# VH-VL binders against Gas vesicle protein F (gvpF): the designs that were tried, part 20

Target 1, 213 residues: Gas vesicle protein F (gvpF), of Haloferax mediterranei (q02231)
Amino acid sequence: MSDNLYTYGVIEQEDIELEIDGVAGAERVYTVDYRTLSAVVSDIDTTDPERTDEDVQVHNTVLQHVLEYDGGRTVVPMSFGMAFKNGRTLKGVMRGARRALRSALNDIEGTVELGVKIITSSEGGVSHDAIRADIGDRLSELSINETENDLFSDRLVVNKSYLVARDRRDDFDAAIDTIEEEYGDELTVQYTGPWAPYNFVDIHIGADQQRGR
Key: E = the ipSAE of ESMFold2; O = the ipSAE of OpenDDE; V2 = 0.75 times the mean of E and O plus 0.25 times the DockQ between their complexes.

## First folded at step 9 (VH-VL; framework fv_concizumab)

Design r38 (from r32 with heavy chain T50L Q99E; at its last look DockQ between E and O 0.03; V2 from the best seeds 0.00; counts 0 for: pae E 13.2 > 2, placed apart)
Fold by OpenDDE, look of step 9:
Structure r38 (fold): chain C 213 residues (1-213), chain A 124 residues (1-124), chain B 112 residues (1-112)
Amino acid sequence: as target 1 above (213 residues)
Amino acid sequence: EVQLVESGGGLVKPGGSLRLSCAASGFTFSSYAMSWVRQTPEKRLEWVALISSGGSYTYFPDSVQGRFTISRDNAKNSLYLQMNSLRAEDTAVYYCAREKYYDFWSGYRAFDIWGQGTTVTVSS
Amino acid sequence: DIVMTQTPLSLSVTPGQPASISCKSSQRLYHNYGENYLNWYLQKPGQSPQLLIYYVSNRFSGVPDRFSGSGSGTDFTLKISRVEAEDVGVYYCMQGIHLPYTFGGGTKVEIK
């Protein structure tokens, strides 16, 4: 039996155990504590898990379960592939990153990340700048923070991530609905989430620490 | 065969201008975002410019912003880089590169096809 | 800008032996849906760069399976299980998560 732990994210200290699928075939997701923090983990037989589309989805699904657990939890998400030799190593990493983790948790407390992509049905037509400005203003008013992603297609009018307070989620949803109603003949909205705040957390965890080196 | 062929490189004095061209063949040019990437004499790779598939969006690093312009003619399967106010530090081999194919919802942010490069030397 | 740091600068490897190259980013390269926008390129002598690995671990078309990529967050690794003569060149990592795109300084791989 391997002592390796795959890590999904970090939450405020809490004992959570979920009987859900985890990365690399794990059937149990649970927490490992370090002081006021808990890492969400599952058992794994390697510290270098293979990145597959399937396991990436599993990773995201686990985070969503935690994010929505018992009325909602604040989760600092970890990138796919974060596996540690054992609980001691994981706790060591958490110790080293404690300040950053606490800061991140404070920054994203009570929030979720939402993704918004807006695409035009055809090239040309309505001014992209005008649409971008209008929609951008509407959604910015309902958000705590936002990140603009690259516009890699002429059909892509908006590509943003929004950090939104949970208590404003309904307002944000309604705004999206209104946008769809107003522009629905010309635009398609891809609205995704809620997500753990992937784009609003920046924590450095070294590979050497991850591997116990 | 997918191919990119750069041209237009040469020797130019500081403050001068040069226009590079890239001819694309073997793929639907209008479906791909394109970039220019240069390699310095020290062999460092530097992204120089990006243009969306339709040409509506262009992006530059601060190092060339305001001096370089990127454009494309999809009808001619051609990519261009207009370089003005050239500096010694702009000396490099310039590659045109195709952004890896992506669906509309996700981008790969990688360059899967590169040209042979054209050399630009800025010297007094 | 995101700074990409590669180590080592150069590597001399006996044919058939493994090689490992490290790439560290100054910021996380994670994007939604569990993807990290980290790519690896190889520039063989006298040639243009060519794509080897994209999204940390995906081999580009035609790339031998002796090449593998791994990592997450800010730490990434390219491995060659059995180095061959044709693998000689300079390897570059690149982040594609944020503009401007930035490259590592390169790692020169030679055969002993």
Scores: ipSAE 0.032, ipTM 0.576, lowest interface PAE 4.2, mean pLDDT 88
Fold by ESMFold2, look of step 9:
Structure r38 (fold): chain C 213 residues (1-213), chain A 124 residues (1-124), chain B 112 residues (1-112)
Amino acid sequence: as target 1 above (213 residues)
Amino acid sequence: EVQLVESGGGLVKPGGSLRLSCAASGFTFSSYAMSWVRQTPEKRLEWVALISSGGSYTYFPDSVQGRFTISRDNAKNSLYLQMNSLRAEDTAVYYCAREKYYDFWSGYRAFDIWGQGTTVTVSS
Amino acid sequence: DIVMTQTPLSLSVTPGQPASISCKSSQRLYHNYGENYLNWYLQKPGQSPQLLIYYVSNRFSGVPDRFSGSGSGTDFTLKISRVEAEDVGVYYCMQGIHLPYTFGGGTKVEIK
């Protein structure tokens, strides 16, 4: 096997080893330490992994497992495709990004990301602005932060990501259930997560970090 | 108005190179991933290149892998396709297309805005 | 690669009559807790393709309600409840989830 490492995300320093499916057919996910940080990685035979739908799903599933493993932890997720030719190269990138990674870990400490997409059952008969205001207010009150995603369909009225404290997840789940009950068949809610908070971190690791050095 | 305008097509011999450009206007170009899609003389549609909104990753089907390069200049709202080692089967109308993500986590997308196309003919 | 198979190759329809186009994928269009990632496009004569339907059944902005999409799993259908002269062109289905993205071979709709 090569020395290449595929990177999923960064956590506070911790020794983790999981026997789960990883990107490009990897069967083991583990940590590589750099000072007070650990990168979550798996072995890979290239520094330029092909983006396939299956591997994007695996990437996010690995992050979800780490997010919740052994009582859970804070995870700063990386974009798909971050692979490095060896541990030394990876640690060099972590050193260069150490302050940004530490800041991100602090900003999202004890949180998860939840995704909400709301689609009306018809093009009319329900005010999109009224629905957006009602649901937005209710969910925003249960979250630390939120980000708006593009609305690109006549029937799409909400497309948001929410940063939610772990101890408020049950309240958020209940709010979604209540919304579904109150609107009935007028709305379809797509509710996803928990995810590592990808949309709430500002980590600038460019495409050149995906190639060998 | 939201608009995509391709240019740079023409006649080229097999083994030659050609660079296509796409000028975007009427939307925040840097917020969208972009693709090139070609239409063969038989009217088949084939996706040929993808670049992320910031340019951090690119993808190509096997048919053009290693021969085509996609790039963008977000300051100029411009998308480019560099085509090298051209073959007769690369003859097509080439469209630039804006990708619209309908599900961030899956990467599900459609092409919601298309340019008018630019014609590439590879003939000996 | 996911193969998208459209039938029929062409339709000749009298104005005001319905039309139906089938698209079959070689596998489920499933990814990451979701599925049914299918698009429909119309290319009118002399024009570039335009998005018609996404997510199997959602009409893109400005698309008339005489266009409807349905299906799940691997079998999908586009229906035009009453064909008008401006509906003439080639219709393509597309799976928008598994790279490489792939299109159906097209269905030409004509007025007779």
Scores: ipSAE 0.000, ipTM 0.429, lowest interface PAE 13.2, mean pLDDT 85
ESMFold2 (binder alone), look of step 9: mean pLDDT 92; pTM 0.948

Design r39 (from r32 with heavy chain Y101S, light chain Y33W; at its last look DockQ between E and O 0.07; V2 from the best seeds 0.00; counts 0 for: pae E 9.1 > 2, grease 19.5 > 18.9, placed apart)
Fold by OpenDDE, look of step 9:
Parts: C-alpha cells; structure tokens; sequence
Structure r39 (fold): chain C 213 residues (1-213), chain A 124 residues (1-124), chain B 112 residues (1-112)
C-alpha cells in the first residue's frame, strides 16, 4: 500500500479528519503535523496525480471545507498536484518552509479571499475607466489587500481578488449588491468565494523538494 | 484517437478576410477550452485566441484584438477563427489547440493537443 | 508581456549524451505553491508542436522518462538524459501565468 500523501494546504496545528471526497478518489481528508503546523492531506497512489477538471474541483472543495471548518480556519492553500511520497518527506518540506508558512498564516489570519469579475453586457457601454475607478474605490475600502488579474477581454472591466477580514465580509457582500443594483443594466458581476487566500501568499517549493530529492 | 484538423488557409491580400475551421474528434469537445496558435515564417510561436468551453468567453492578444473573432459550435465539434483586416505580419501556420485541464485559480492552461495546422499567407 | 528567453539557440548532441536547455522569464512564473505556469513543447521536423512537459516538471502522456523539467521563479531547465534520434527538433518553453501567453524563441536540437 502506498504511503503517498496529496496535500491541499497548511493550517495551524490541529487534528482534523473529514469524511469527504479527496483528490484521486480519496474518501478521507486528515492532517499531518509538524510542530505548530498541520498539513491537510489525503492518501494517493502516486506522487504525480493527473490534473483533471474534476479533481481540480475536488481540491478546491476540500480547501473550502477546511476554510469553513467549525467556524472557520486560516488556510495557506497549495496548488493542485502537490503530492509527497510519505509523511516524512512532507514534514521535511514543511520544516524547510516553516518560517514562510508561519509568516503567511500570520498575514492572512482571520481573512478570506473574494473574487470579483465585472463584465459588460456589450461593447461600447459605460466608460470602463470610470466604472473601474468607482467600483475599485468602494471595494478597496472594505478590503485589507487586493490584486489585479488580467483583463483579458474588452468586456472585462474588473478582474480582482480581495483579501477581506471575516468580520467585514457582510460589508463587502453589501457593497457587491449595491454595485449590482447601480450597474446591473449594463454589467454582470461574478462574485466568488470565500476562498483560501491563494493570491495573497507567496510560498514556493521546487520539484526536487516535492519529490523528496 | 484525439484529433484536430484545421482548414481554410490560403493566400489573401492585405485588408482581406479568411475564416479558419477546426474539426475536433476523439474527445468531448464541449468540455475543453480551445485556442488558436500561429507559427510565423521565422518559426516563432504566437498565441492568437482562446475560447471557453461553452463559448461564453473569448481572449485575444493586442496584436489581433478587434480584427479576429473566435467561435465554436459544440454540436458540430468545430472551432472557428474569423480573421478580418489581415496584415502581412499575420502570415503564419495556424494551429488549432486544445487547452489542458483548467486551473481554478489562474484559468490558464497548456496546449495539450495540436492540429497539423493550416497556412495563411497575406501578400499583395 | 512576459518575455521568454531560451538558451542556447541550437544544440548538437551525440546520441546517448545528455542535453540541457534553459528558459528564463522576465518575471516569476509561479504562484504560491504552484509549479503550474511553465510548459515545454517539442516540434519535430515537419510536424506540429507537441506538449512535452507541463507545469514545470510533469511529463505529458507518452513522453519518455529521459525528459525532465525543473526550475522555479524565472529560471527553468529542460533536460534530456540520453538524447535519441527521435528527439531532434525545436524545443519551446511557454509561460501560462499571464495573458498574453508567450513562447520562447526555441532551441534547435540536432544529432552529431
């Protein structure tokens, strides 16, 4: 039997066990500890899992469950495909990244990530610059941090991720509602989350570390 | 067998138009974002367009924005590239390419399947 | 736009010997714990490009074990442990982290 572990993210040290679907058909998600940290993991038969749309969604869903677990947890998310040959290897990686992980957890403590995309219904409508400025100001006021994503279409007016304190989530939701009300005739708002703050942590491990080489 | 077959290439004068087609087979076409990538005579690869699986979203680089349109017919397993206002610099082999699985964070992918390409030459 | 720079431009290799290709990006191509945004393609003579490595180090289906990808940040490497005649062609790196997608200029691999 394989000892390989698929990893979803890292949280403050805690024993969590969830009977939910995991990547590659796992039916149990649990934690592996290293000092004051816990990696959220599931068992897997390979260290190189196939990236499918289905498993990407499963990965995301697991992170959401952890994020919302028992009133909420702070989660440093890992990208899809982070699998290790065994618990020892995983703990080794966590050891190497301990300082960065602790820093990240502190930075995102009590926060969630929210995604906002605003798409125009047609080309040639309201000034994109004016809309961007107005909406940007409103949402920036309610967020701790923000990142701008690619505006890959002329119809895409806003594409941002926001780091928002949990206690300000309702205010942010209300602001989105107001924006929809004011601009709803010409704009569509895609509002997503809450997510683990993927865009607001900057931790990277190399392929050699992942493979335990 | 997964396969992409391009057609519609040819010789066209500057300012002219062409419509490229790509026929997909061997996979669930409607489940994948599709792209066009071209290779210049100098052998440079350039991304040209992407369309989402359902066709709701399209993406272009500045070099072709406003001139090219990408569309798809999932019922016919077909991808299209309408090229208007063609320029000499648009001369290239145009490849139909399937996007690899979606990254839910970035949305960007690799191109895991390529067609054999169709040649477009823009010359006076 | 992200600029991708490959070196060398060309490489002549004796069969059975190793080869190494470098790809440098003008900005970082990873996000958080991800190795998801650097790909390698091979275009064999007279053929269309084919996916070789995706997300820095993952071999695409059917790709032999002699191919490996590594790197992080702005520096990436494709290695062939034992070059074979069938490995002849032009190799391209590609970034997928930001639009527009951009490719390296290519590295031509030939057999001595």
Amino acid sequence: as target 1 above (213 residues)
Amino acid sequence: EVQLVESGGGLVKPGGSLRLSCAASGFTFSSYAMSWVRQTPEKRLEWVATISSGGSYTYFPDSVQGRFTISRDNAKNSLYLQMNSLRAEDTAVYYCARQKSYDFWSGYRAFDIWGQGTTVTVSS
Amino acid sequence: DIVMTQTPLSLSVTPGQPASISCKSSQRLYHNWGENYLNWYLQKPGQSPQLLIYYVSNRFSGVPDRFSGSGSGTDFTLKISRVEAEDVGVYYCMQGIHLPYTFGGGTKVEIK
Scores: ipSAE 0.018, ipTM 0.566, lowest interface PAE 6.9, mean pLDDT 87
Fold by ESMFold2, look of step 9:
Structure r39 (fold): chain C 213 residues (1-213), chain A 124 residues (1-124), chain B 112 residues (1-112)
Amino acid sequence: as target 1 above (213 residues)
Amino acid sequence: EVQLVESGGGLVKPGGSLRLSCAASGFTFSSYAMSWVRQTPEKRLEWVATISSGGSYTYFPDSVQGRFTISRDNAKNSLYLQMNSLRAEDTAVYYCARQKSYDFWSGYRAFDIWGQGTTVTVSS
Amino acid sequence: DIVMTQTPLSLSVTPGQPASISCKSSQRLYHNWGENYLNWYLQKPGQSPQLLIYYVSNRFSGVPDRFSGSGSGTDFTLKISRVEAEDVGVYYCMQGIHLPYTFGGGTKVEIK
């Protein structure tokens, strides 16, 4: 048994223990405290885990569980692959990043990320610009922030992530339902989430910190 | 029988223009984003342009932005690259490439079918 | 731009022996929900490039199982478990995650 810890994200200090699947076959996810912060971790046999599609999905699933568990909380998600030799190394990295982690927790407090993709049924049916303007106005009013991704098909008219307050989520859901109803079968909406707000935080721990000190 | 065939390469002076064509067959051309990728005399591969499946979105690296135009005619199963203000560093074999799509949502970020290439030489 | 660095520049391999090619990126290669658009191409002598491995580890249709890809973050590897004469050519990695899409410099594989 190794002392290595795989890290999923950071939360306000809280004791959490979940018996769920973790990265690299872990069966338990728990917290390691540093002052007012807790890192969400699982045990792992390496500090350089292999990135597989399966384990990336597991990583994201763990974050979703923590996001919603026991009334929910704010989660600053880590990118895949952040593993540390032991708790002392992890706490040292958290100490070095404490200001950035605290700022990120404050910036995203009480929020979730929601993904929206909108596809038209026909390239020549409805103007993409008109659809983007209409839907953009409706959804932006209900969100705190948004990011836009590439449009890779002419039928794909919206590809955005939205940062949404938890107490506005029902309003956002209703707006999506209204859009689907008003456009009928002219649009298909892919609506995903809630996710920890990966696209709205910019926390990168240097390779030296990730690999120990 | 999936096939891409490039044409229109040749020798041109610096500052000149060429138009490359790519004829597609054996697949539903209008369902795929298409790209041009070039291979320099040093055998480096460089992405040059991408066009969305219906032609509404185009993408270029800074090195060719404003000089190259990509277009398609889905009725003729044809992809085009208009190259203007050509420079010596544009000398390469130009490949027409189909972007892979696993499904409609996954994106077009690998090139799964390549043509045979057409050679463009820019020299005085 | 993301710089893709391949090593070695060339390999000379006895038939039936393994080969390994490294590709390193100048920044981490991951995007939205963990998708990773790191691809490998083979250009056989006198031919155009052909897709070999897409998205790190997925074999393209018709690619033998002696080819495998792995890696994450900045470090990726293509392995050939038993090199055959038909495997000769130049291997290129490519990132399709961030514009502009960029390729590694290539690794030439030859039979001894």
Scores: ipSAE 0.011, ipTM 0.517, lowest interface PAE 9.1, mean pLDDT 84
ESMFold2 (binder alone), look of step 9: mean pLDDT 90; pTM 0.935

## First folded at step 10 (VH-VL; framework fv_concizumab)

Design r40 (from r35 with light chain N39Y I97T; at its last look DockQ between E and O 0.02; V2 from the best seeds 0.00; counts 0 for: pae O 8.7 > 2, placed apart)
Fold by OpenDDE, look of step 10:
Structure r40 (fold): chain C 213 residues (1-213), chain A 124 residues (1-124), chain B 112 residues (1-112)
Amino acid sequence: as target 1 above (213 residues)
Amino acid sequence: EVQLVESGGGLVKPGGSLRLSCAASGFTFSSYAMSWVRQTPEKRLEWVATISSGGSYTYFPDSVQGRFTISRDNAKNSLYLQMNSLRAEDTAVYYCARQTYYDFWSGYRAFDIWGQGTTVTVSS
Amino acid sequence: DIVMTQTPLSLSVTPGQPASISCKSSQRLYHNYGENYLYWYLQKPGQSPQLLIYYVSKRFSGVPDRFSGSGSGTDFTLKISRVEAEDVGVYYCMQGTHRPYTFGGGTKVEIK
């Protein structure tokens, strides 16, 4: 049996074991501790997992489960593909990144990331600028932070990620509902999440660290 | 162990009122949206009401809108359904149900935990 | 409202044989990141409904691998590869993409 560990993210020290699908066919997700931190991991046969759309979804789904599991918790997400040859190596990486991880946890404490895309149904109608202003203001008021993503289509009016406090999630959801109701068939809203705050943390772990060098 | 226990069902006349309760245990109640789902005598399942985790927002189908209210007391781990102006078609077993935590739309989740149900009969 | 239509209404299966239940929606259910909010429930005799499948094809915790879900758009299917006695009950599909949430009429599965 391989000792390799695939890592999804880092949380406050907690013992978690979930019987859910993990990356590369893993059937169990669990935690590995280093002091006050826990890495969310699953077993894997390689330290260089293949990046497929399927496994990327699995990665995100696992993080979402951990994020919301039993009342929820703060999760620092790690990028896809972070595999380590064994627990010792992983703990070493956590040791080296401890300060940064703790800082990140503090920064995003009690928060989740939400994605919002707004697409116009047709040309003309409501002004794009008006939509951006109105909806932007509404959602900004309910969020702690936000990032703008690429507007890859002329019909894509809004493409943002929002950092939202967990206790304000209901308000944000309701705002989305209201927006959909008010604009009706003029707009299509793609509302995603909750996600671990990928766009609001800055964690860098080198490839050499993954290999235990 | 996660558990939901309904109570308050009974026989009521048309136009009457009834209040159902649901006691939750084994999980962080305040973190989950909760719903009522009923099963008719014909065994059809019907969504009745949903309340957000914090209780700020409630949702109903047109069939019960304006007649039913849903509320919760997170301090008591309790969910309630106040049913007014009851009709014969409201006769059903009423289940309280917890909504899942892993949906991409927080307001549109499956029901992963169900209570045993409480029977409401509306008859003259 | 989205109407969910299940077929057949009832199914009698010999133990060990496969079963298939169809669920059709009156309109296309949207996908979000590849996920569709189509769910399957089982209500065993004398019990409350229990979640079997979520997001069309994902087995809920504790659900045996003989259960599988598939489909997209308006057509969804629940399959049981080898029906066992404990699988007896009424199966319901549900859409969770639009309020009001709506259920199929149910499919009763019995053992021959």
Scores: ipSAE 0.008, ipTM 0.554, lowest interface PAE 8.7, mean pLDDT 89
Fold by ESMFold2, look of step 10:
Structure r40 (fold): chain C 213 residues (1-213), chain A 124 residues (1-124), chain B 112 residues (1-112)
Amino acid sequence: as target 1 above (213 residues)
Amino acid sequence: EVQLVESGGGLVKPGGSLRLSCAASGFTFSSYAMSWVRQTPEKRLEWVATISSGGSYTYFPDSVQGRFTISRDNAKNSLYLQMNSLRAEDTAVYYCARQTYYDFWSGYRAFDIWGQGTTVTVSS
Amino acid sequence: DIVMTQTPLSLSVTPGQPASISCKSSQRLYHNYGENYLYWYLQKPGQSPQLLIYYVSKRFSGVPDRFSGSGSGTDFTLKISRVEAEDVGVYYCMQGTHRPYTFGGGTKVEIK
């Protein structure tokens, strides 16, 4: 009897149906259309899903799959926990956010987000500014935009997210490989993605709607 | 026996200065980012400053930026807050706080250990 | 600055009954890579604050399982399934996602 929909993100209108794991044990991910937009959803028995590490990972895995499925597409990601009573409620939210969703899709068209975290082998290294400048120059040249996250440890030299055009991904990958070769054991690199561009979307959807609006 | 002990609070006139200290024990101080958080007489909690584990990075809200500085001496297991150009709204109990050692990669943004606090009163 | 709004401001609870505290942020606390820096603290009478819940829903060491956190986006909730006498105090939420890091105004929990 439940018509609740858990929502992962929004794409350009496209009919997608995938037999993959979804949040709260869902086994099917599909789209609900509103004019030129589609919401990526799965069925769920509540409008207030519990946040667990497992389901957060499933949420992100669904988004990654949709991001890359069948040649890939632009995905505006939603925060974990966006669930709605039915398709009508979901379409109402999409209607209210239509301009912002369209603008976000345009802003991130043809891009992915890549995460880079780099630490040194020792605390308080004297060359950290030089390393940051070198890496910054090389990776920034290959990206459209970047954001910096907090550096709470002096060993953490780089903690950035990069917005990268899909056709520049191979160049970005190669730059990471070259950085690893050049610095060797002096650095440990964590390189993640591709992600839907969470850090480059300028859109807000009201959290009150997560309670069944 | 993880402990944080603040000192250096007191009564000061507007425009004055104070230097707060925090002595840490029972953990590897140099491995943790440290913060100051204050509690106003109205019981509001306000983040005041953060310093990275090695001291290279500091962060402040706009309300104290340029007036307060945070520093640490890892050899002495000590954290400091230099407060200049004090204002009435700076009146509070000042806590030093250790940020969570949840995971090196995730960073430190929660305050898992708090001291007992030291009171700063700014009054003409 | 992100404003964290807690409701209710005060809560009087019969021992053994549930309690629920809401914390709303003025902006989305973004959900990147499974990390939301939303925390709950308890300040018992005469004590300094203590960490209760981190990353929205994870209980800090030694926190009883009657405490649970949930939420996403701008809406977060702390629940106490059965309030006990030692749970009395002021509860604060805090966001660490965007500087300046900000606290809610507090919710006082008392026993009837």
Scores: ipSAE 0.035, ipTM 0.605, lowest interface PAE 6.9, mean pLDDT 85
ESMFold2 (binder alone), look of step 10: mean pLDDT 89; pTM 0.933

